VHH binders against c4kar8. Designs and how they scored, part 37

Target 1, 263 residues: c4kar8
Amino acid sequence: MAELSTPSPASPAPLDGGRGDELEKFTLRGARQILQLLQDLITHRGLITAHTGGGHSFMTAVLKVDEERGRVVLDPSPDPQANRRALAAPRLTCVTQLDGIRIQFPLVGLGEGQDKGRPALFAPLPAEMLRLQRREFYRLQVPLAHELSCLLKAEDLARKPVEVSARVIDIGAGGVAVVVPTGAAEFVIGGTLPACRLALPDGEPIELDLEVRNLNRQTQRNGTEQLRVGLRFAALPRAADTRIQRYIFKTERALNAKARGGL

## First folded at step 20 (VHH)

Design gc9
Fold by ESMFold2, look of step 20:
Structure gc9 (fold): chain B 263 residues (1-263), chain A 125 residues (1-125)
Amino acid sequence: as target 1 above (263 residues)
Amino acid sequence: EVQLVESGGGLVQPGGSLRLSCAASGFTFSDHDMAWYRQAPGKGRELVAGIDSGGYTRYADSVKGRFTISRDNAKNTLYLQMNSLRPEDTAVYYCAAQKSWEGVTYYGPSEYDYWGQGTLVTVSS
């Protein structure tokens, strides 16, 4: 395959199902919107990473969109094995970027075609496309020096109310990841933690509702056990969203300046 | 009324030759990508050969070098020249048409708009 452009290397992998409800507000389902976005990909010659499952992927591009028949036409891989995997896959997950916008869409029912004598792949139009600005998927790794914390209003193993001060390790538009000592509270995937308090360095703590999305136990080097808790903002007031985005922007800019010698 | 009418099928010895024809009417032949499919008893339809409106061809691996697809737009007729016939070529052969779009042909039986009734080819001693 000829390389036409490079998508952002930071986000070629599909977004997982743990962010599914978070992503719904960025999902296009209208036929007109989908056709327009696919046509934009054609116009910009966007390079697409197509995931066939089992950790396999190949690079492709949308060559044409047949609106009347409802088909997308794709560039096949020069690797015949990749094409066989694509044709056998129940689902092809396509990931790309257009002008800093991450785009992800599924294709099902992939078939073989031909475009003026050249081999091609095709599929029915996708039923949905994700279209995400950087702010909508980006997670800032919080510098240790910032000591960001979130006061969680949770329950212990006996269902007694507890307040846990958790260190924030990453933060984005849709949520945070925190660490707590193992046993500090009981967390249930899908559970809601109302009225938690996120402490940002600029101003008073933000009150917000959090939903537990994932849990990972780990043992630190000193033998101490901790729990990494992935938390989604269940309802995020506009003022809170603005403060979080401003923190992310300022922090990222400061980190970039440090990397360039403090500029 | 759209019609695709195959002819030229019959009984042929292994190693022999046969030419199939498909007479088309009721649509603009030159605007369509044409194909031959075949179906052996108890099996699904499989692509034998295709030829698009621009003259580009595609062949199944099993027939490559033995079969030649061609079209005559003046006569609205699709042809399949079959040489070096084998018993495995025994099948009902179908003519199929797909409306051309920007030089793209979609290969799959469900992608074709029109089908003929078929002509039987039997390759046997």
Scores: ipSAE 0.706, ipTM 0.884, lowest interface PAE 0.8, mean pLDDT 88
Fold by ESMFold2, fold request of step 21:
Structure gc9 (fold): chain B 263 residues (1-263), chain A 125 residues (1-125)
Amino acid sequence: as target 1 above (263 residues)
Amino acid sequence: EVQLVESGGGLVQPGGSLRLSCAASGFTFSDHDMAWYRQAPGKGRELVAGIDSGGYTRYADSVKGRFTISRDNAKNTLYLQMNSLRPEDTAVYYCAAQKSWEGVTYYGPSEYDYWGQGTLVTVSS
């Protein structure tokens, strides 16, 4: 196997607030929806990673929901320092999965209590809960061996059409990230690149419109400057979506099998 | 028409003892979690001891081993036995009640629904 190490499982990271308007349609704000989802976490004994800030987190679970008083009751950490950080934090960002659905919600005003003689933590019910299917948040890191590319229909500095073959470094249901040499084309955040072509290993390239979402300069080991371009799929046809999801699924399974095959 | 009436406060020398009582009326005592809080001048109210409807007790670290909370549901009365008193125990002591829910007690003064008027404990020579 070619991995550098086998580190401990990482805590699920909170989703970036910079996608706030993209995530709004997946955000629950109704009191009854929130209560039901919290109850589902109790029923299925969902493990929750509570992020306290500064890179710190602890594992917890929702023990009970007090509907009348508007409180959620949480399992404290066995580590007293984690509990102190949680109680001092202005908010906790709780992240978990239930039946393949990613759930994220804030808790503020954390306090101490007890539940039938055992220590407990509590907070007011969250005002919102984010609920996403896996494909709505997952981004596959594309193996170098696949050499996935996307032909971008862009413009140079003189506003003349150019075609740039860009290497795809990650792909998800909503878009791709690519790298291009600095200066290969001019990209403008918010700009649309029509009729680009995404080359997957199986079948003909997919024609799709892309929107530039972010740009990041990167310097490689040899000093070469590259531009990382974050691109969102516009109006993705169902057939194209299916092919992309199939690619992600097959590749992830192959990568997982490779990691296990070292036994 | 809920009332919590504390009694038993007073002046005592360091090392002495006092027993506080809180007589409750106007609610079902046995279905409430009870606590003693205290407030020294310039400080917020802090928990001294709590006892839930099932008999589970908790104590502030500063009073563990010296104070004992108890309740008598038949007499609707909460007690605090305070032994080995120290000058830093000087405060107004308040009785508080929180309606019990599913064996859960929420700590913190804002979580208690009913409060007494307080009884002054002064520990000084």
Scores: ipSAE 0.606, ipTM 0.804, lowest interface PAE 0.9, mean pLDDT 87
Fold by OpenDDE, fold request of step 21:
Parts: structure tokens; C-alpha cells; sequence
Structure gc9 (fold): chain B 263 residues (1-263), chain A 125 residues (1-125)
């Protein structure tokens, strides 16, 4: 009677190891990077949702950054109770968005201050800031020097097929924004533009279907009117997606290198 | 050497008045935000009043309407006029200074660069 040694159930591999490494790629820990990002929030007047715990939050903004003392100054809530909760909280979780990128950072050690006679809040500078580029929402601003273009197959006002070469101003995993001259074609939100051609610097144009998602008329500084068209990739082959992602990554890396003074 | 020297403390009856002074030396007084803190026996140090380099003031709710903070930059002196004193105002009162920055004042004991030795105020019948 051979005692069949029941194989000891393999301890489930701790799932926690892989997610931590991915988050680290998006976590800023450098003092200069953190300061720059906070300054960008000031410049863009970014509204921040500050979570105090217990399901409570309030809207705030970064007012000033004191690099010497290592403090960030925040706009207080108009609600005194929210401010009291914030001051009593061991940690604030701040969430905002800049250029379509979700930013999250903790603040610990909140205090009361004053800015030119007005109430303010302050905290030590965050030790880390998370930039979550959800691939789906991140839009790379295309450098003008790249001259990225998209040949749009659209219709004119008479429903006659027309081809319009449009400049790509931003690109993401989910689509592109382009600018076209006013009157070049008629665009309908929710309409599909079939067999368009996106020109990337790295090879032959990518053929793809585009869906019109938004239309914005813009007046340039010179007084010229243009139409900004937001387009979603309606049918994107996997190979095309890979090329687009590669372009975005390469361009971002180059821009970041330039910003760091490396170029 | 930086010095903050408090004076004017003492024994006073409830409803009485005192004027505290803080003489500052060893730093540019006009470029600092000043404050009065107090510490009662067995309690933490708490803000009483602050005045920044621009003359903006802040008061604790407990002393609002009774106390007045002021500064004389020519004399390098901070003042606290205390009226309608109460037994609850009994504490050691401290003068504090922090370097001014872009009109921002940081409140909290840890945010101040310099502290005095304190002066005792006792309000008792």
C-alpha cells in the first residue's frame, strides 16, 4: 500500500511583486522633478482634489512652492470643516490632471499658514509623485519639427469625397488630434473616416479608420481660423498600434532628455 | 548672536491688563515674521498671535478681541497688549521669529527659527 504522497499545494506566487515594479516607472522621486511638477501645477492653475480620508475631499490648488524650507502652499477650502479635517488627517492624497496625465501625490504634516493676510495651508514637499499615464488618455504633443500628418478621407459639403492633409498636433494610443483649414471638409461627430493614412517619421504611412470625436474651432494668434478635429482610432491593426506606441515613447524620451539638458 | 528677550509678564487679577515686550537682536527684525506663543502647565505650546513683515496679523480664537499684537521695526521690538485677562490665559509666553518668504507665514512651533526664553503671566484672584 504505497502511501501516495499528496503533492503539497504550490503556495500561490505572491501576485504583489509585479505591480510594484510597474508603478515605480511612473513614480517621481527626484527633488527637482517634484519641484518642477509642482511649479507646472501652479503655472497651469491645476485644480487638485485633496482626499482627507473617510470619503471626504476638497478642491485645492498649489499656490506657492518654497524650495528653501521644503514647503508646498495650498489654497484652503472655503469650508472650515473641510480644513479642520485636512489638518487632522495623518495624510492627504492629492489627485489632479495635467495635460491628460493623472497625477497623484501624498502630503503629510499639513499645517495652517497665511499668504499675504489670506488663510493658507502648507505641507512638506511630497517625497514622491505618481504620474499615471493611462495609455488611453495620454496625448503626446507632437513637436512641430516632426511635421506629423494625417491624410483624411472625408467629404465636402456636397458629400463629394475629398482628401485633406491634416497636421497632427497630438497623438495617443487611442487617437490623434489634427488641425485642418476651415472649410476643407465636413466633419460629423460620430462619423467614420475610412482608410485614412497617418504618416509617422519611421516608415510608410499607416492606413487606419478614424472616428470623429470632437470639433473645435480655433482662432490663431494671426487671426486665421482653423478647425481642430479629435479623432479616435476606430480600427487599428496591432502592428500599427505598436508603431504608434514606439513613436510616442521615442518622442517622449527625446523631449525628456532635452528638458534635462542632455541635448 | 540672535536673541529674543521677553518682558512684561507678572501677576495680574482677572479682568486686568498686561503688555508684553520682546526685544530682538542679532538678526534683521524687519525681514522676519513674528509671533507670540504660550504654554500653560501640562499643555502644548499654542499660537496666541502672529504678525508678518507686511503687518498682517493672526489671532487665536481664544484671544481675539482681547489681545493685540504689534511691532516696532525701528526699535526691533514685538508687543502683545493683553486686555481682559482670564485665569485661562495663565502661561509662559514666548516670542518667536521666522524669516519672511514671499508674504507666506507658516504657523506651528516647528516653523520658527528663533525663540525667546519666555515670560510668565499669571492671572489669579
Amino acid sequence: as target 1 above (263 residues)
Amino acid sequence: EVQLVESGGGLVQPGGSLRLSCAASGFTFSDHDMAWYRQAPGKGRELVAGIDSGGYTRYADSVKGRFTISRDNAKNTLYLQMNSLRPEDTAVYYCAAQKSWEGVTYYGPSEYDYWGQGTLVTVSS
Scores: ipSAE 0.869, ipTM 0.950, lowest interface PAE 0.4, mean pLDDT 90
Fold by OpenDDE, fold request of step 21:
Structure gc9 (fold): chain B 263 residues (1-263), chain A 125 residues (1-125)
Amino acid sequence: as target 1 above (263 residues)
Amino acid sequence: EVQLVESGGGLVQPGGSLRLSCAASGFTFSDHDMAWYRQAPGKGRELVAGIDSGGYTRYADSVKGRFTISRDNAKNTLYLQMNSLRPEDTAVYYCAAQKSWEGVTYYGPSEYDYWGQGTLVTVSS
């Protein structure tokens, strides 16, 4: 009975130096660019996943940017233990998405502050921010028990409108991968599927437009052929993005807890 | 010249009370967030209490319910009322100031613009 080593939730690999040249093209180091990007994060009220190491993370947001003092102000976790871990961590790895672009930046030297009497965290401005345009979006493998589905509005071979209920197998900030029965619909790479509905466990389905990015035929162990469709979120409302990020975070946390021998 | 001058320190018995004062000059006191820090022998400087320009306060857990920070902007003076003093409260107490910014206060010794010379508080039987 080979103990299937549940892959430890990949802490965002330290940007190890080897793939360094390609990442440099996407790394912002200019003070003005960094400030602007942080300001954009404030404007969009984007949720940030802050990784403290050891598989621990919490949700935060940039509240304010103090250019004069060179500080970024963050919303603390409602969990006091998460805040203690953050303050004790030598480095915080922040991950977020803005307009479908993954943003990653380190914070070093976290401190405690307050904003109009409310607890806050702060850190020196990051020296660099990584903007990854490409699909290297972390994709959460959706647990089968969650039964995430996406209602796809597509066309068949005769160009007749069809609705296909597709199982979501992975989800990220930039899109989803789904599986559909072979022949259920015709998909064209680069084509848009309008007014689809993504069903998350936490509420009403999200209506969104999807762009077909890849197609892969897969044969299951039982010999059944399925089509894996990679879909990009074409126009994701802010509220929908927040819900998706929350789902991903919550699910990752639960998976990590289970992997550690938790319930 | 910017000056912060602490006073009111001294020897007190356990359970006693002291009131520290910090007289500020050379800057606009009302536009600064103020704090008391302390440093015990062999330890680092730690936050005791803070009060921002809007009057919001913060206390270290070790002094909550015993210490009260207040400010008088008309007198350019910061106060620390210390009640129910304990031997572990023995330290040099420092007054610190940072320029207020959009209601944000940064805690930590490196975040303050000005420091006093400190006043010694000794709690001993």
Scores: ipSAE 0.864, ipTM 0.949, lowest interface PAE 0.4, mean pLDDT 90

Design gc9
Fold by OpenDDE, look of step 20:
Structure gc9 (fold): chain B 263 residues (1-263), chain A 125 residues (1-125)
Amino acid sequence: as target 1 above (263 residues)
Amino acid sequence: EVQLVESGGGLVQPGGSLRLSCAASGFTFSDHDMAWYRQAPGKGRELVAGIDSGGYTRYADSVKGRFTISRDNAKNTLYLQMNSLRPEDTAVYYCAAQKSWEGVTYYGPSEYDYWGQGTLVTVSS
C-alpha cells in the first residue's frame, strides 16, 4: 500500500520581479482603497492564507481595521506554533480571494493583541495590496458567428480622421483585440483612440476610449495581410463594464454548454 | 498634562510580595487600556500584565499565577500585586496607557500612548 505522499502545496512562487510593470496596474497603494478592501474582507468574512515562510502557513481572517492607529487585526491560528512563527517572521504574505479575485498583500511588524479578551494578532496596515482580477487577464475568443465589431476613430498617414470598422477577435474586461485591413489607419502604441464604438449583440454600441497597446501584422490562411490591434479600455464606465462582463459570461456559458454536447 | 506615576517599588526578599501602584492623570483613565511593563538591566522592555478598559487581563507566562493586575477607575489608579517574587523579577517596572479602541488592545511598547518613569523592584536575598 504505497502511501501517496500528498504533494506539499507549492509555496506561491515569489512574484517574479520581471512582471513588475504589469503587476503595478493591479497594485493598490492608496490608503482609502486599501482600507476599503480590508473592510470588504471583513464584511465577506474572507479566509486568508497567511504564509510565514519556509513553506508554513495558517488560516486567518481580518477581524478589524483601525484606521486611526493604522492597524489591521487578524484572527490568530489555533496552533500556537503557527502564531509564534508568524510573530517571528519578518514578513507575512497574505493571500485571499474576494468575488473570484485573488488578493495578495504583505504584512510586516506583527504583534500580539487582544480583542475583547481573546488573543489576536495585529500589524500595520499594508502599504500595498495586489488585486489580481483574473477577469482582466482572461480573453474570450469571440465566436465568428457573433460578428462583434468596433468602430475605431483613427487617423490615416496624412493625419486625416478616418473611421475603421474593425472585427473584434477577443474581448476581456480590460480591452479588445481587433483586426483591421493593413493600411486602413495609422496606429501608434500608447496612443488613444477617442470616442470609439464597441458593438455588442445585446444593444446599442458602447462609446469608449481605447488605448493602443500592441500591433501585430498577421497573414491569414488566404494570404491576406491584416493588422491585429490590441486595445485597452480607457476609463470604461461601470455600465459598459457590466455589459461587457455579461456578454463574456453569457458567451462562455454557451461555449461550455456546446462543448459538453449541449444543443 | 498626562502623567503616570509609579510607586511601591523597593527591595524585597525572594518569596516576598510587593504591590505597585500607578497614579494616572491628565487623561480619561477609564477609556484607556493599561499595562505593566518591565525592563531588566541589559534586556528589552517586556510585557508583564495588561488590563483593558473592559477589565480583560493578560499576563506574561513568567508571572502567571504570581502577579495580579487590577484597576480602580474611581481613583485613576492601576495596580500590580506581585507575589512569590523571584530574583529574575528584578527590573524597573513601567506603567503604560493606550486609548481603548473597540475592545482591542495592542501589546507592544510602541503601541502605548503614555508611559510612566518607572519604579525599581529588586528581589535579592
Scores: ipSAE 0.862, ipTM 0.943, lowest interface PAE 0.4, mean pLDDT 90
Fold by ESMFold2, fold request of step 21:
Structure gc9 (fold): chain B 263 residues (1-263), chain A 125 residues (1-125)
Amino acid sequence: as target 1 above (263 residues)
Amino acid sequence: EVQLVESGGGLVQPGGSLRLSCAASGFTFSDHDMAWYRQAPGKGRELVAGIDSGGYTRYADSVKGRFTISRDNAKNTLYLQMNSLRPEDTAVYYCAAQKSWEGVTYYGPSEYDYWGQGTLVTVSS
């Protein structure tokens, strides 16, 4: 067996379904688009991590796509137990990359078949596939030394305006996660925060509108309570997007340089 | 019209042998992957054995070493030789055909295009 173009010792985890609104614009649902993407995986012999649930996964590949019957044919695992788990699973979540593009798709209704005498697995074509550039799924963990902050223009319990300076803990192309003291403001999932200001190390703060996507109360080791707020960029001008991507790239390069020089 | 006609079923004692045949007509036999399925009372149809258009075979674990599937493309006939029969082999046996596609066979009753009417095999003392 020849190794595929992108062999990896560790499998990437599936993206969380709780990010559904963020990911919808990258979701392919057209039959033609899905068939073409699966055919590209065949052509490039892409290795796929198939997650069966319970922390179990196995390596596979798309061998063939039967357009007429609407079936995708997969390479079975050499481990018979992995194949039994796959056949029993209600859902198989497949994750792979092609030319730096992350691809994720579900398969349901897995069955057994054969391909010229060799065992095979098959399933109906997926109804959807995620197709993401690295910048669309990557989240940089912000170094504490950078002290990135976001000024949130929110409301208190009495609906009065309040400004909260929140520490940014991670940042990506689609948004930020911040922490605030509990009770600093009232946040509602789906609510919008207009005219917030994101402070990056270079240049003036970026004015942007944010949407609350998730809330998580956390108690720190010292007993301090804080609220983690996941915020999505509602609309992002190209110049603001460029500045955010430049910060992420520069910071990642600096972190990689320290890791290499730390021998 | 497409027809698959099974024959060779009957009553046989445990340890005995039986040979099933399936005569096919109304389609190009050599372009199809063929299979035997069986259905015991109160159960769903399950694969017994398959043979694709290229001659590759597949057997259910419960029949490996006892049953042999074969085909004769010149006679448009599918066969199942059943040896060392057990009471749990009692079932109606069905012939099924699936159009061949690039050497791939999909196993599962819903994947087959044509079915015979079945022949009863009873294994009892």
Scores: ipSAE 0.715, ipTM 0.884, lowest interface PAE 0.8, mean pLDDT 87

